# VHH binders against C-glycoside deglycosidase alpha subunit (carB): the designs that were tried, part 29

Target 1, 368 residues: C-glycoside deglycosidase alpha subunit (carB), of Microbacterium trichothecenolyticum (Aureobacterium trichothecenolyticum) (a0a0m2h8p8)
Amino acid sequence: MTALGTPIQGVTLYSFTRAFHGREYDLEGLIRKTAADGFGPGLEIIGFSSFRGFPAIDDAYAGWFRDLIDEVGLVTTSLAVNADIGIHRDRLLNQDELIEYMTLQIKAAAKLGFPIARVQISIEPDSMEALAPIAEAHGVTLALEVHADQYASHPRILALRDRYEKVGSPFLGFTMDWGATVSGFAPSLIEAYRRRGASEELLGQVVDLWNTYYEQGPPADQADHGQRFGSFIGLAARHGRPDLGIDFGINGTGLFGPARVDDWRTIAPWIKHVHGKFFGIDENGEEPSVPVRDLVKLLVENGYNGAISSEYEGWHWNYWQSPFDIISDEQAVQRSAAEAAGSRMITDLAEARTQLGAWLPNTEGAHA
Short names: E, the ipSAE of ESMFold2; O, the ipSAE of OpenDDE; V2, 0.75 times the mean of E and O plus 0.25 times the DockQ between their complexes.

## First folded at step 11 (VHH; framework vhh_8h63_2)

Design t4 (at its last look DockQ between E and O 0.27; V2 from the best seeds 0.00; counts 0 for: pae O 4.3 > 2)
Fold by OpenDDE, look of step 11:
Parts: C-alpha cells; structure tokens; sequence
Structure t4 (fold): chain B 368 residues (1-368), chain A 119 residues (1-119)
C-alpha cells in the first residue's frame, strides 16, 4: 500500500480575481496579503493574467519576484500557462508555433521558480509528448488540467494518460480540478438566481433536475449531454425566464460536473497538482456543493504529496461575502479532512519546500 | 478582450445548405463555451446552438436535426452547418462566447452574418 500523502496547503491567485481586477491589490500586494493571511505556503499564479508581458520575463523581474516570494514566505507551486493560438490579431499560431509558445511559457515558469506548469485541456497528446523533453530540460512538470466539463475517465483524458504511460516521462501529469466532481449546486449560486428574480419553484426544479442527472452520472455521450443542457434551457423558458437558461445549462452541465469522487482514481498516479475548486462555505463551516473531505481523503490515500491550490470560484456570482474569509474557512475543511484521513495538510513553509522538491521530478533527477 | 468575427452568410434556397463561421481572437478560444444566436426582423434574438469547451452541444428545437455546431480549436473557429434550410431560418446570425472560467462573466458577441433563405 502506498504511504499516506501529506498534501501541501495552497491557493491560486485566481481566487482573488475580483480584488485584482478591481485594483484593490496589485500582484505584489496580493502576494503579500496571501502570505499574511496564511493561505500558503503553496502559491499558484495565472501567468498571462498576472505577469505583464508574459511569457517574456526579464531577469530583473524574475529576481524581484523570487525575492518577494522568499521574503513573504511562500513556495511557488504551479504556473497556469495557456495555449492561446489566437494571441495575435493578424493570424493564428500553427502547431509548431504553439509548441514554441508553450516552450516560452515553460521557460518562464522555470525562471520564476514554478516547478509545475498547468496546461489547458485543449492540448493534445502529441503536443504533450513533444513538450515532454522541453519540460524535462527546464525541470518543469506539465500538469494538464482536468476541468469540467471533462473528468478523469473522459476519453480525452484517458488518451492523455495512455500517452503519458507510453512516453514514460515523470514530467507529465494532470491538474485535478474539483469542479469535475461536485455533489450539488452551490447554495450561493441558487441565491444569486433568487436575487435575479427566479421563483422558488423554478429554483427547486433546477436543483432537482441537476440532482437527477447527478444520480445518473456523467452523460453517456454528446447527445445525452446536449439533451441535459437543453433541459435546463427549456426549464427556464417554461417558467418565463429564458434569460437564465444558458446560465443554468452552463453551470448545470459544465461548471458543476457530475462525476463521482472515485473517478479520480483512474488518473491518481499522474496527479501532480490540484485545483481545490469550491464555491462557498456554509454556516456549519462546510462546503455544501463540493465533497472536499472525500477528495482530500482520496488524495491522502493515494499518496499525494503535491499542493492543493484552493480555488474559490463562487466569486463569479457572490458579491456579498469576502473571498478571503471563505478561502480561510475552506482550507480549514481541508486540514480537518486530512487529519480525519490519518494524515495532515502541510502548512509549514520549509516542510512544503522540502516535500515538493522531493516529490516532483527535477532536472538533476531526470538526468541521473 | 475576445474578438469574434462571423462570416459565411448569404442567400440560399429553401432546402439548401450553408455553413457560417466565427473566427475568435484575443484570448484562449478552447476554454470558452461558444454559441450561435439569431435574430430575425421584428423578433427577439434566440439561441440556436451552444458547444462547451469539451465539445458537448445543445440545439434549439427549431433546428435540431438540421444544424450542427462544431469548433476547431486549432483554428480558433466556431462553425454552424445549416442543412435543410427554411425561410424561417432567415436571420442575422451572431457568434457568442460565454465566459465562466477565467474571471470574466461578460459575454462576447460578433457583428453577425446575414443568412437569407428564399422560398
């Protein structure tokens, strides 16, 4: 049996998108706030949204950033990179150019001190294979995000897993996103719809409809998914609120994924990073829509020693609660869950650095 | 900012086929839910089809079995293949991007492409 894992507590700055976009904090300020409020020690940053000029990072800036991270007492875990082939207005990138662009981002991750690059779901197995030696050369693990509306046992994800197995590089893996395996609609989302004038009858039916599909499991095929999507739209229309239909559909069949927690076991050995996506904390201190406790337990039981980056996604509709308080409460749930599983969350910086360095592959190990 | 540009509209006879396209630029196309809506003169804009980032689709009842929405992430392009066109399908067709995953909640729209079906 694999030794119990000790996941590292962390956060993605994406959780604070509203504060950042609202210019309440600049990058430095947000990093300092993150450290000061104890959301670390793990830190994930979205590259293209947080670093000006990304992926071009000059030495001075990289130095400053690393110094800042050290000063505030955090450990960089994952840099979210993108595969935007439309980055230029005049033309689209071809495959070779995409690989080049990804290479630049990998280099940026390395330069900034991130051992992991979170790769988007759009990347194909051939591309991941091509990028593997580049990742290895820079000591950066590529962790493709398993994000709703996909899930671990999705054919596309399995194809990637199989390619990883074939390639045999320790620098290829997945970012687990908890949104793929939720257990219900977030109460705050329902409240948001209520505030938009949705009747209690409509809201009840929306919840019931989602629960029905959850019980059935992920859709059998594209047609089934489409039918589910349409059912939400139709439901809204029948209640005189067609304007809510698309939102119901997107959230009901996309953002809130219906896969079961155990589905992650399919790719557990390849999970290198975790987006602890969640949507809110209730009055009892629990996340009512995401089975956080079960997810943490699964990670512990599978010997996961990487970071869990708390990813508060409820900010899209929740304007009435502080993301900082909510994230703090969610991380408490993670700690409690890890303890209940016979382990613990790593909250010590030195321990986190040591563990992450030992658990993830590095260039020295790759060439040894 | 995500920019959307529709193309491929035109005049077609009833029973004919037409494919409209939407080119996306400025941000990651593959992460977006994408859709087609249409607006006929004197009518409200209506959703025609949606495709998720994972490729799952929805169709309005009025176009089911006749229209196919698809996306090519390698080309940052959204498509709507329209078969067995009817005069009732005459409308301005708009491409839309729905933001849910990267901190933006706003929808983006193109300028539209006119589809006219003659009886």
Amino acid sequence: as target 1 above (368 residues)
Amino acid sequence: ELQLVESGGGLVQAGGSLTVSCAASGRTFSDNYMGWSRQAPGKERELVAVITSGGYTYYADTVKGRFTISRDNAKNTLYLQMNSLKPEDTAMYYCAAYEKYFGETSDYWGQGTQVTVSG
Scores: ipSAE 0.023, ipTM 0.498, lowest interface PAE 4.3, mean pLDDT 90
Fold by ESMFold2, look of step 11:
Structure t4 (fold): chain B 368 residues (1-368), chain A 119 residues (1-119)
Amino acid sequence: as target 1 above (368 residues)
Amino acid sequence: ELQLVESGGGLVQAGGSLTVSCAASGRTFSDNYMGWSRQAPGKERELVAVITSGGYTYYADTVKGRFTISRDNAKNTLYLQMNSLKPEDTAMYYCAAYEKYFGETSDYWGQGTQVTVSG
């Protein structure tokens, strides 16, 4: 029996990508707004897209960042790092080069004050194992993301879990991305397709097709995944809208993962960070496509004391609503869900800092 | 970030065959869904074929049975084998890479390679 968890409320700045790229906010401004609007105390940032010179982080710049975080009253939780072996324009990285590149990013996370680095699924188990002593040396937990085209019981994810168990390092784990356990095609995306001229008949059939696959659960293999992708393309073509086919396929098979909430139990002890991915809030103040309440209940019941970084992904298509209000409403759902599960979300800065420090592994006596 | 360069276009007689290629650089090719589109003068660009990262293929009805899309992940190269070519296949052929989860904002296109079918 595990004591109930008290997840920490937070947000990833990825949620505000349109505002950032649209120059409405620079990094400092967005951090200040995050604090002012009450999205913290937890803060996740994408390293490569956010920090000048990443992963080469100047000491003065790191000092400025840490001072800003302290000033506005946030706690850094996770730094999203890049594991793309195609980072060079003319060749792929080999394993040694990947380890070197990841080492620089681990050091950057430590220098900036992030206790977790969110790692992409492209990293193989041998590479994660090789990174474990480096992670330990710098006090940075590596949390490999289980994204929407994967799921907790996916063979690749289980292979990583088994390797983590063999290695035995508390500095290895997973980032749980709620996009893997979507329960409905996002209504705001359907509205976006409507605004692009899709007929109501086509929209109804896209939803019906997705629901059919949801009832079947995750694809059995790559061939099944590809056939589902092709079915969405074919559906668009049959309605005279082949221009929408790729979009249907990508979102229907790659963004809205149809695994069940309980699937997360297979890796629950290794979850170190959570991407609270969601796509919108309906007129009843609920998320209609992600089972937020069930997911929070699962985390509470499994003793999760890390952060849940709200990750709004509807900004890709929703130009008619403010992301800041949508995130506020989703976090309210999370808080309500935690209360209903007999616990609470941590929203107090001092409590968040104390809990995170106690919960995550650390380099004892080191201040690297 | 991803760079796509087509090659292999040219003049070919009706009924002939031709293979066009697309070299990718600067990104992990194996993770992208890839495709070929074509545009004849004065017409809109149309989808020809798609191949997923897992190798599943989709073809437009106008080319099904005549064209074959394939990929060599070790060489970061996409291919389109075109058989039984017809004058109506004359077009600029473009290679595309589609972001796995998101469409338009991450779509990458090459500069195109001209295929001209005479007779």
Scores: ipSAE 0.314, ipTM 0.688, lowest interface PAE 3.3, mean pLDDT 88
ESMFold2 (binder alone), look of step 11: mean pLDDT 80; pTM 0.808

Design t5 (from r5 with S53Y; at its last look DockQ between E and O 0.56; V2 from the best seeds 0.00; counts 0 for: pae E 3.1 > 2, unsure alone 64.2 < 65, grease 27.4 > 24.2, SAP .722 > .668)
Fold by OpenDDE, look of step 11:
Structure t5 (fold): chain B 368 residues (1-368), chain A 118 residues (1-118)
Amino acid sequence: as target 1 above (368 residues)
Amino acid sequence: ELQLVESGGGLVQAGGSLTVSCAASGRTFSDNYMGWSRQAPGKERELVAVITYGGYTYYADTVKGRFTISRDNAKNTLYLQMNSLKPEDTAMYYCAAYEKYFGETDYWGQGTQVTVSG
């Protein structure tokens, strides 16, 4: 049996998108706030949205950034990189250009001190295979994000897993996103719809409809998923609110994924990073829509020693609660869950650095 | 910023077929749900079809079995194949990109006119 894992507490700055866009904080300010409020020690940053000129990072800037990270007492975990082939207006990048663009981002990750690059779900197995030696050369692990509407046992994800196995590189893996395995609609989302004038009857039926599909599990095929999507649209229309239909469908089928927690066991050995996606904390201090405790337990039982980056996604609709308070409360749930599983969350910086360095592969050799 | 430009509209006889396209620029739409809506003169804009970033589809009852929405992320292009066209299908057809989550802005094209003669 695999030894129990000790996940590292962390956060993705994406959680604070509203504050950043509102210019409440610049990057430095947000990093300092993150450290000061104890959301670390793990830190994930979205490259293209946070670093000006990304993926071109000059030495001076990289130095400054690394110094800042050391000063505030955080450990960089994952850099979210972009596979956007439409970056130019005039034409799309071809495969070679994509590889080149990804290479630049991998280099940037390495230069900035990130041991992991989170790769978007759109990347294909051939591309991941091609990028493997590049990743290895730079000591950066590529962790493709498993994000709703996909899930661990999705055919696309299994194809990637199989390719990873074939390639045999320790520098290829997945970012686990908890949105794929939620247990219900977020109450705050329902409240947001309520504030948009949705009747209690409509909201009740929306919740019931989602629960029905949850009990059925992930859709069997595209047609089934389409039918589910359409059912939300139809439901809204029947209640005289067609304007809410697409939103119901997108959130009900694309954001809140119906896969079960155990589905992650399918790819557990390849999980290199975790997006601890969540949507809110209730009055009891629990996340009512994401089975955080079960997810942490699963990670612990599978020997996961990487970072869990808390990803507060409720900020899209929740304007009435502080993201900082909510994230703090969610991380408390993670800590509690890890302890209940016979382990703990790593919250010490030195321990986090040591563990992450030992657990992830680097240019000096392959690691577990 | 995502820009959408529709094309392929025109005049077609009843029973005929037509494919309209939507070219996206500025960034890829791979992370967006995409859709087609249409608006006939004197009528409200109505949703025709939607495709998720995962490729799942929805169709309005009025076009189900006749229209097919598809996307090519490698070409950053959305398609609507329209078969067995009817005069009632005459409308301005608009391409839309939907954001993944609640409260974000949708993007629209300028539209392409489809006219079906009886």
Scores: ipSAE 0.215, ipTM 0.686, lowest interface PAE 1.7, mean pLDDT 92
Fold by ESMFold2, look of step 11:
Structure t5 (fold): chain B 368 residues (1-368), chain A 118 residues (1-118)
Amino acid sequence: as target 1 above (368 residues)
Amino acid sequence: ELQLVESGGGLVQAGGSLTVSCAASGRTFSDNYMGWSRQAPGKERELVAVITYGGYTYYADTVKGRFTISRDNAKNTLYLQMNSLKPEDTAMYYCAAYEKYFGETDYWGQGTQVTVSG
């Protein structure tokens, strides 16, 4: 029996993308608000979208950032990095160029004080293997994000798990994204479609269609996935709303992953970080689309001591609620769930720093 | 930032064929749903075809059986093969990349003109 985990409460600034890109907050302001509103102690930042010139981070800027983090009382947990080989206008990166680009981002994560780099699901196993010694040299854990439409037991993810086992590096792992384990179509998204004029009949049918696929579980293969996608598009068209078909299809087959909570056990030992993705909080203070309580229970029971970054994704369509209130409410669910599982979420700064350091591998003198 | 550039448009006689392409840069589009839309002068933009990242396709009824959408992820390029072209296919053809989220900004190219005569 594994000792119960005590996950660290945190947030990813991705949750507040509309406020940041709408210029309601700059990066410093958002960091200060995160601390002031109690969303920490854990802090996750998307590097490419948050730090101008990323991954080129000068020493003065890094010093300012680290000083700010210390001033406000947060713990840097994960830096989302870009593994996209299409970053040049005219060509794709080859593998050597990707390794160079990732190396710069690993160094930036180390310089900014992030012990985890969250890696995009698109990166290939050979690249992750090649990056392992670089990650070790800089003390930065590479955690490949498993999100919808992938899931823990997906053949690609299992192949990567097996590669991690073969490589044997403690600096390779996964970021668990809760969007792979959705149990209900998001009510706030249904409301957004309603505000765009979708009829109640259409809305009922899109939910029924999604529930039908949810009962079947993840698609058996790419052909099944495509047939599901086409079914959502066809549904919209039959109601005279082909303009909603793409949205139904990509959300219903791509954003709302139907994998079960227990599926995560297949990679649990390699989970280094968690994106607590969610889409809203209802009038009862619960997340109606993501089984937050069951997911937290699973992490606690499996001895997970890393951070859970609350990741609000409903900001894409929900213009009528504050994302800050929604994060506060979701974090309350996480704390309650951990207590119900016989444990707790770590919310104390000093405790979070000590536990994160113990949770992740370390390398002496590997910084620069 | 994802950038989309269409090419391959031109003048073609009715009954002819044409392939338009869309080169993507700034990131891969391999995890995006991709599509083609078209707009004739004075008309509303209409969806022509969509391809999922897994390679499955959807076509508007007006082009089904005549047009083929495809993607080459290794070249970060999207294609639309248009056969049996009709004058009513005359339009500016736009490449689109759809994010996985409702309400997120989609990426659009500047378009490539296809003109079908006679």
Scores: ipSAE 0.313, ipTM 0.682, lowest interface PAE 3.1, mean pLDDT 88
ESMFold2 (binder alone), look of step 11: mean pLDDT 80; pTM 0.807

Design t6 (from r5 with D31E G54K; at its last look DockQ between E and O 0.56; V2 from the best seeds 0.00; counts 0 for: pae O 3.8 > 2, grease 24.8 > 24.2)
Fold by ESMFold2, look of step 11:
Structure t6 (fold): chain B 368 residues (1-368), chain A 118 residues (1-118)
Amino acid sequence: as target 1 above (368 residues)
Amino acid sequence: ELQLVESGGGLVQAGGSLTVSCAASGRTFSENYMGWSRQAPGKERELVAVITSKGYTYYADTVKGRFTISRDNAKNTLYLQMNSLKPEDTAMYYCAAYEKYFGETDYWGQGTQVTVSG
């Protein structure tokens, strides 16, 4: 048995995308608000959407950023980087070009003070293997994000896990995204459909259909996925709402992943970072769509000492509630869940810095 | 921003084949679910086919087995291959790029006319 984990509380600024793109806050303002509202100590940022000129980061800008982080009392945890080979408008990156592009982003993460680069699921195992020595050279852990519509035991993820074991680098791992383990259709999304005029009969049937697929678990193959997608479209059409069919299909088969909490055990030793994805908090102060308490318990029981970045994704449809209050409430659930599991969430800055450094590998050797 | 332009429409004899295409500009559509809808004069717009970002496809019952949707992300182009065309397939065909979340605006082209005679 491993010692109980003490995950680090944190947030990803992705949670505030509407405020950021609406220019209610700029990057500095969101960082200051994160500290002031108590969402830290951990801070995760999306590099290519947040830092102008990314991945080209000059020394003065990096200095400004690190000074700001120190001033407000946060610890940088993960930087989301771009592994999309379609970054050019008119051609795909070849392997050498992808490695070069990723190298620039790894260097930017190191320069900005992020010990983890979250890598998109699209990267191939040979590319991850090739990046391992580069990650080691710069002290940046590469953590491939496992999110819906994939899951921990997905054949593609298992193949990567097996490659990590063969390569043996402690600088390769996964970011666990809780969106793969959704246990209920988000009530705030149902309310958004209601406000768009969906009948109560339709809404009930959408939930029932999703629950039917949840009981079956993740789709067995491409054909099963397509059939589920088509079933949501057909449901909307039968109720005279073909305008909602694509929304039902995309969310029901792509956003709300039905993998079980225990599925994560298959890659637990390689989890370096966690996206605590969630969609809202109900009147009882609980997350009704994501089994937050069970997921935190699993992490604690498996000795997880990294960060959990609260990742609110209900902002896409919920225009009637404050995202800041919702995030605060979800973090309270995480703290309560860790205590119920016999442990705690780390909320102290100095403790978080020490523990994160111990959790992740360094140039002296592998120990994460 | 993402702009969609359809092409390849025209007049075709019943039983014939035609491919319509949709060129994206301004950015790639590789992360979008894409689709084709059609609208005949005096009728409501109806969904014809959808292809997800990962290549999963859906077809309306009225076209299943006769139409094939495909995408070429390297060329930012969406296709609809239409075989065994019937006069009932006559419509303006619209390309769409769907946003994944409620409250976001979908992108639509201006359409290309397909007319099936006889």
Scores: ipSAE 0.302, ipTM 0.689, lowest interface PAE 3.4, mean pLDDT 88
Fold by OpenDDE, look of step 11:
Structure t6 (fold): chain B 368 residues (1-368), chain A 118 residues (1-118)
Amino acid sequence: as target 1 above (368 residues)
Amino acid sequence: ELQLVESGGGLVQAGGSLTVSCAASGRTFSENYMGWSRQAPGKERELVAVITSKGYTYYADTVKGRFTISRDNAKNTLYLQMNSLKPEDTAMYYCAAYEKYFGETDYWGQGTQVTVSG
């Protein structure tokens, strides 16, 4: 049996998008706030939204950034990189151009001190294979995000897993996103719809509809997914609120994924990073829509020693609660869950650095 | 940031056909849910059709069987083929890109006018 894992507590700055966009904090300020409030030690940053000129990072800036990270007492875990083939207005990037663009981002990740690059779900197995030696050369692990509406046992994800196995590089893996395995709609989302004038009858039916699909499991195919999407739109229309239909559909099929927690076991050995996506904390101190405790337990039981980056996604609709308080409470749930599983979350900086360095592969050799 | 520009609107006789287009730029088009809405004078804007990133579609009952929404990801272009047009189809037609998650920001074009004469 695999030794119990000790996941590293962390956060993605994406959680604070509203504060950032509202210019309440600049990047430095947000990093300092993150450290000061104890959301670390793990830190994930979205490259293209946080670093000006990304992926072009000059040496001076990289130096400054690294110094800042050291000063505030955090450990960089994952840099979210972009596979946007539509970056140009006139045409799409071809495969070679995509590889080149990804290479630049991998270099940027390395330069900034991130051992992991979170790759978008759109990347194909051939591209991941092509990028493997580049990743290895720079000591950066590529962790493709498994994000709703996909899930661990999705055919596309399995194809990637199989390619990883074939390639045999320790620098290829997945970012586990908890949104793929939720257990219900977030109460705060329902409240948001309520505040937009949705009737209790409509809201009840929306919840029931989602629960029906949850019981059925993930969609069998894309057609099924489309049908589910449409069903939410139709439901809204029948209740005289077609304006809510698209939102219901997007959230009901694209944000709140219906896969079961155990589905992650399919790719557990390849999980290199975790987006601890969640939507809110209730009055009991629990996340009512995401089975955080079960997810942490699964990671512990599978020997996961990487970071869990708390990803508060409720900020899209929740204007009435502080993201900082909510994230603090969610991380408490993670700690509690890890302890209940016979382990613990790593919250010490030095321990986090040591563990992450030992657990992830680097240019000096392959690691587990 | 995503920019949307509609085109192809015009005057058409009842029973006729027209195709409007929406050119998208600024980010990956293929990842967005896209849609068409329309607004007639004195009426509220109404959803006409939606297409998912995977190409699955929804239509309002008023246009079902007559309109076809489609997308060309290679061209970053959204289309609405309108057949059997009726005077009640007269409206400003708007292209929209929807975020994958609940949010305040959807992207809209400036619209293209479609007028159907009786």
Scores: ipSAE 0.031, ipTM 0.457, lowest interface PAE 3.8, mean pLDDT 91
ESMFold2 (binder alone), look of step 11: mean pLDDT 81; pTM 0.822

